VHH binders against c4kar8. Designs and how they scored, part 41

Target 1, 263 residues: c4kar8
Amino acid sequence: MAELSTPSPASPAPLDGGRGDELEKFTLRGARQILQLLQDLITHRGLITAHTGGGHSFMTAVLKVDEERGRVVLDPSPDPQANRRALAAPRLTCVTQLDGIRIQFPLVGLGEGQDKGRPALFAPLPAEMLRLQRREFYRLQVPLAHELSCLLKAEDLARKPVEVSARVIDIGAGGVAVVVPTGAAEFVIGGTLPACRLALPDGEPIELDLEVRNLNRQTQRNGTEQLRVGLRFAALPRAADTRIQRYIFKTERALNAKARGGL

## First folded at step 20 (VHH)

Design kg2
Fold by ESMFold2, fold request of step 21:
Structure kg2 (fold): chain B 263 residues (1-263), chain A 125 residues (1-125)
Amino acid sequence: as target 1 above (263 residues)
Amino acid sequence: EVQLVESGGGLVQPGGSLRLSCAASGFTFSYYAMAWYRQAPGKGRELVAVITSGGSTSYADSVKGRFTISRDNAKNTLYLQMNSLRPEDTAVYYCARVEVWYVDRSGSTFEFDYWGQGTLVTVSS
């Protein structure tokens, strides 16, 4: 059979700009901090995925920062078409990780030319850089065997209380995504679901308030329709946060052990 | 040590022609874009023409159609053929090495790190 291995994680897609107010606390806007972070990328030879839009991207690196002129120099792609797409794009969204830290920054006004006789791309320094620790962006895909569930205290179409037991499909430090049958309850983006209960294997369910962040109607292969509900933890007590992080850590370790043994 | 040595300047009548040469040494000539600048009496420096390592050229509007920049990478030599010369072309002409160049939506940027002592071109009756 063809060679198959557990795939390495692909570079993460850019974080959605619609989360801008939630990400502001992790956004660097100071010139000195931006210069230092770019210099760290140069020093560690960090590989960067540069997104040009339309699902296109290419690999690059920051070659140097010119502090006097306020610009960065990037490695061009060996593929001329990727360079043309980058130059045509209104902005280049750069995403990378360094020592478990996710880094994302925009570049606008990209130019093409040479630095000391070598091909290069040029841009002004970014006005901002997003810097996130792993726990701030990581979402564990919950194994089906765990049958992790969350009891939602929601309302039906007549605005009467209804309790819905929803399967948790992913979980992170900031929230969960669940699936429910279509029509089980009415959900409104921005709405609050108080006193829901998240069932974890290590004790009694956690009582927590949830905010609806997104809704996707999805049709499964057999024609069954379900609603995917993205839920944010509104104010998570320390003890609850600790239990959630413990679950994520233990589950991730177990999945890693299976991946090594299953190759 | 990077050296750029211009030659070929002189006195010429209006409508005449001159060919300037620039001998380059101390670096890998074929890697670098090269340029000619000029400085007329009492004026600032004007970029006249640029040629990239691959041979693409760009000219100031004031000389377009009359001047031709070229290079011979085997001889490490940059040239400027100047035809249909006018009194306004009177200047000291400098050969320059381009340290950084790029083109973006705002136009072209050229930054130079070395240039020669220049060669005088005088266009007069």
Scores: ipSAE 0.632, ipTM 0.842, lowest interface PAE 0.8, mean pLDDT 87
Fold by ESMFold2, look of step 20:
Structure kg2 (fold): chain B 263 residues (1-263), chain A 125 residues (1-125)
Amino acid sequence: as target 1 above (263 residues)
Amino acid sequence: EVQLVESGGGLVQPGGSLRLSCAASGFTFSYYAMAWYRQAPGKGRELVAVITSGGSTSYADSVKGRFTISRDNAKNTLYLQMNSLRPEDTAVYYCARVEVWYVDRSGSTFEFDYWGQGTLVTVSS
């Protein structure tokens, strides 16, 4: 089929569904949350890429949400073939952004008709919506004054247990970076450090398992060597995640207030 | 303001015919699907026929083959030709405007926002 009158739409690719457990924390399933997010897309006139499969997509928007009838109303494509592909597809995968946050949701059971005399597409409300905040990639540079530390339960060169108190230099949703004196312990990329303790200001230290992801030797201004150790949270309980996110959010807000030169 | 005015009702004998008209104003008639409903005395309303802006039609099983819905977009008028009338067709017939319609894999949906005042059809000897 030739699509000479319609340029290929710019479209972000849908996220791989085979990684559903990694995306579960970002998935909205509550009816109130879904309705509010759809309403936000309507209010901000979010432009949506609807993927029909086979590399085909079209641009659309959510025109209305009808809570009582449990449906959404979408703008049809001006290209009749795009609409035919959408109606034939087993599902549409809709992808958009709202204020830099990526939003993805499936629509199943698409219908074609009219709303108040105007052509429109209709579908039941999605059962889930993925809302990806980019905080898993954001790393807060920890202010020196906070003196955050992490007690590492590691091994020395002779495979003997040692405990190392490491200064935390950055922290994000997925892990920390710390510095230790060279020779304080032997770290192996891919190795796990069970039952480490991360000290946050708001309570008792968090006990957590860490995985070594990278190692980098650094020379301080005074000539001494230290080791920068990148550590991933191996299995982070939700309560611990909440405390870490709260620390990041409060610290970022405080740093932003200082940058504005004010109260 | 949307106005729908039915006419053409009356008394007919069983087996007879009538043609109902609905004059529409206050909106762009050619954009909308339109329908006929009926309500027999002491009974609920039932959908009789629908015609889309593109001319596709749908009928209740009870009237299929006997009734024909049509439209004249130049005259802003909806019609219902009723043939082979039966006493069970006795009702007030209402013209209605379709607010929302769509077809999906499970069937058709029709939702209405305006009705006329109705016109009485009585089928009796």
Scores: ipSAE 0.658, ipTM 0.856, lowest interface PAE 0.8, mean pLDDT 86
Fold by OpenDDE, fold request of step 21:
Structure kg2 (fold): chain B 263 residues (1-263), chain A 125 residues (1-125)
Amino acid sequence: as target 1 above (263 residues)
Amino acid sequence: EVQLVESGGGLVQPGGSLRLSCAASGFTFSYYAMAWYRQAPGKGRELVAVITSGGSTSYADSVKGRFTISRDNAKNTLYLQMNSLRPEDTAVYYCARVEVWYVDRSGSTFEFDYWGQGTLVTVSS
């Protein structure tokens, strides 16, 4: 019986220095959000690559989060030299992936010791965590109960302006997929839909410009044909982006909690 | 259940010696750092000495050179050898299990989760 060595998941490459400004929308600074994300890493036993600088890194995991003391506990390296480098480093850069989302966070003020008889590394809670949804790959499937909709300003076959209320089926940092009745409007790949309105559960609709990226005809189980439209956010205000990200995060958290039997 | 039972306290003259023992049970003793702390009448708790699972030791400045913390993992016992005792060493001495300890650039942190009932040490002429 050949033990199929499960290929060690390739350590995600360090985030290329994209413009610091663009990353801000993906940066979590809220204490509760940070704690939750760290807890999620614990629950999923997420392996973390900890970078100590100079091209050196070691594998670790979050073992514990202490909210009261504002502390995170990490698994030390089995290599004493790696631990020495970590302790000497002014900053530890932790990189991991959870559910296809790249997570990066700094730790400062690392210490070594023991937790309940086990060797451990200790650090203050990170001040920020970067959660990067692979723009190309991560889409949150919107729960049906949320009833997310997008009012599309499109044209019909006669090039007359029409407004179509579309159900949002998935959402990501870069756009949404919606379903519309067949024949409700004419969509052209590469076309822009200006001044559309995305309805989120937490407030007023967000006005945004959308670009049509793909079109797929889908037949429902009941035999009804629908058009799935993939839409990119062409122009998104910063405040809107923040709201969308917050919604995604909150929804993911809730879904994960349900999956774990916590509700 | 975790239990820590101190013994060896008593009355001693200044300059005398005393050895305290702490019998530990209910956990894997060899995995944990252990500590002695004391509380003098009308004073707060003072950490006296710590010993890690690896045998590294730390002492309060007030007892350095006079006290020695040690452990016998085979017997699940912690010891405090006290030499050159002074009246100011009069206190109830407690054995404690260290739940968490760490050292960083700012210093050392010790957190305790279990302690004994203590043993009284009185140093008087």
Scores: ipSAE 0.801, ipTM 0.913, lowest interface PAE 0.5, mean pLDDT 89
Fold by OpenDDE, look of step 20:
Structure kg2 (fold): chain B 263 residues (1-263), chain A 125 residues (1-125)
Amino acid sequence: as target 1 above (263 residues)
Amino acid sequence: EVQLVESGGGLVQPGGSLRLSCAASGFTFSYYAMAWYRQAPGKGRELVAVITSGGSTSYADSVKGRFTISRDNAKNTLYLQMNSLRPEDTAVYYCARVEVWYVDRSGSTFEFDYWGQGTLVTVSS
């Protein structure tokens, strides 16, 4: 009976530098935000996997945050060898989850000591914290009743500028999928549609640039052919992002309430 | 209530010896690092010696080789044996509980939350 050695979970590959721009959106660098997130970890007693490099890690928790002194206090490992590795490491990569959101942050300058007679690890506050909202990949199916639309500035086959009003089918933090009549415009994957207007129910349309990511021809139940266009937000202002997120959240909440039988 | 009471101070001639004691109460003494610091007239506070709960010791360069910090956990008492005393050692000596200490690549950090009233040590001919 060959003991199938369960492959050790591959150390999460270092965040390859090319995804850097996308990760910046999820990176907290504000001191107040970092402090708040660390405090939330304390409040929720969040377990943290601390990676020391070389495939080694140990479980820890944030015990205390000292804002005045700019330090974080961690629970040491019960394994002295793990603590030694942590102290020797130039960087500790901490990974945790809070409310289903993956949080990752580096600690540098780790020290060992005691806090109020208890063994502890000490580090300066992290300079940044990555908060990966699973929701960023979540695309809300837009209820038909909301009639979200996006005015696309595109070109026709003759490269003449045309405006196409497209129905939004789904929306996420990263983009929208829309449907347009076949032949309404020419779309090129990787092409940018500048100065488009996304209409949300809560106010004025949002002006944004959109990148064409995918094109799919769909035949409706009625036999009508439509073009589904997947669009990424190329440059989304913070205020626009907030509005989009608010819409998604509000809509999801409403849908969930309906699903639970709540009128 | 946490209390630290120093004793053993007095007048001593240069080259003489004194042993200071600090009686601790109101907390689990064996869990905490303890320290001696001193304040000479007209000078700031100076850390003299630290002893961890595990018995590791650290000394200021000015007293290294002359002073010995020790502890008796059974008696909840901290000691400072001072040998080869010099006029420059004249100060009020304070016992302190270390609230926080840690060692990193940059050095050692010590923070204190309680201290005694002090005991005067005068080294004079």
Scores: ipSAE 0.789, ipTM 0.905, lowest interface PAE 0.5, mean pLDDT 89

Design kg2
Fold by ESMFold2, fold request of step 21:
Structure kg2 (fold): chain B 263 residues (1-263), chain A 125 residues (1-125)
Amino acid sequence: as target 1 above (263 residues)
Amino acid sequence: EVQLVESGGGLVQPGGSLRLSCAASGFTFSYYAMAWYRQAPGKGRELVAVITSGGSTSYADSVKGRFTISRDNAKNTLYLQMNSLRPEDTAVYYCARVEVWYVDRSGSTFEFDYWGQGTLVTVSS
């Protein structure tokens, strides 16, 4: 029998700081809430990806929490260089999932030593913990067959109004990502696109205001350049949110049925 | 149950030497950092020396160059060699097991969970 190397599973990436306003309502800052959540991770043996920066990470776990001393104890990496990177990093960003809930928290001031004769890492309790249900961080990759589009009301270089019909490539609770030809309009990070129209299958298009969060140029296989525009929903009425969540749920269910071999 | 038993204390003249021993039982000695601390009459506890499981040592400024901490993992025994003794070294000396230690940017932390009965060292003419 042939021996094949199995790739390591992909590590969950931290949510970036560019979503700070959107994420604040999911951020725990109370000491009791933080202690209880850390204790839940210990009780359920939650496996944590600790990011040290520069694309490096290692796997760890919270071994214990000491409330009296205000600290957490972490499992060290068996790789000494991962431990050295963690100790050198100004911030360790820990990411994990507990029962479908994504948890992210920073640790600063990491130290190395022993707990009860066993190697361990030590840090003060985190000042905050991000706690997200799946819907709050999930991005559905929109199937090409759906041809989902968003009509952007933007401006050209001369500040003249233009309408751009952009293909939606992913959608989540907080926004969409779209692609447009690189010269179709001028987009500025932080800029607002008022009165755009998102076309969902279940009724009339949704009118909504979008904020540009990121821009990324992409080259297609045929050499054509396009611009990926990350857009945040600036104000999302409850009815619009419900329609978006239903689209995501229905589409995900249909994709899962096809993956199981539906005909 | 963890036990730490000190021995080797006694009366010694200034400038003399003593070697303290601590017999350890009830735990895997080679895994733990160990320490000596002392308490002079009417004074608080003073950490004297620490030795890690890997053999790294640390000393109080008051004893550097005069005292040497060592360990014999095969005998489960901790030692303190005390040379050039002074009257201010008079104290009860305790062997201690380090429950937690770590080093970060702010310095070293040592926390103890077990200690012995102590052995009296008296330095006088």
Scores: ipSAE 0.662, ipTM 0.858, lowest interface PAE 0.7, mean pLDDT 87
Fold by OpenDDE, fold request of step 21:
Structure kg2 (fold): chain B 263 residues (1-263), chain A 125 residues (1-125)
Amino acid sequence: as target 1 above (263 residues)
Amino acid sequence: EVQLVESGGGLVQPGGSLRLSCAASGFTFSYYAMAWYRQAPGKGRELVAVITSGGSTSYADSVKGRFTISRDNAKNTLYLQMNSLRPEDTAVYYCARVEVWYVDRSGSTFEFDYWGQGTLVTVSS
């Protein structure tokens, strides 16, 4: 009986050496921006992985941001040992995700105490926050109301050419994820789907080649099985790239405005 | 409504003893750290003593070894036992609820959200 060694949660790979210049583009240093992002983390009740060093981490959340006092309040770990490590660490590295964007920020000068009778961790506001919109990896969750679709040129189980209209569930600079009914077509990882058509709300469909990158079978709550297909843009014309980026940007702005109560 | 009511103040001779009480109501007393601070005539507020919900205590250097802060959670009451009183201890004494406290490498921080009306302690010959 081979003990399936549960793969040790891979320490978040140090943000590889993308040139220091690229990281600067994603680093927030403005006080207002930092406060807003922390507030967004509170609003979304985002779980944060706090790394204390030595491969140790614990789950926390931002409970409060005090602008006047320049401090952030965190939820302590239920594990007293984790809290001790956090307090002993010269730096806490906090990692989270908001709207599919990886956020990383350091906290220095942790303290332990209480807020309104509740145990809490306290730290000065971070001097910087990294918001990694890796254009290449960022995936916008497509609002259902937009009804984005992609006409896939594929083959069925009999290797006959078929056209499948797939709903786009997420989109990024590098590709799309779509959902198709199970059995609608046969997909091969690494295979190319030529002359597909991506429908955006702002004009004519974009003709493009897609490469199958991943396949995930999902069972819905209603018992219906769907296939999620991750697709990479294999040959994207510059004009198409611009349109896709414009759509993503416009949609993100609209979603953010709505979240702020503006719509 | 949060209420803190101090009692036990009065006139005492140097070297004498006095016990102050603070009756707390309107909140879960046992969850909060509590403090005593004092204000002498013409002087600013001075933190005298703090007691956490867990019973850990801290004292100002001026009262260390002479004053004892304690609490009875069943009675929702905070106490300050003052021994070996000095003329410089003359002040209005206030009990306060600690809204926020924390300890870091730089020291301790205490923030208060409620306090009583105070009780006058006069130490004179």
Scores: ipSAE 0.801, ipTM 0.914, lowest interface PAE 0.5, mean pLDDT 90

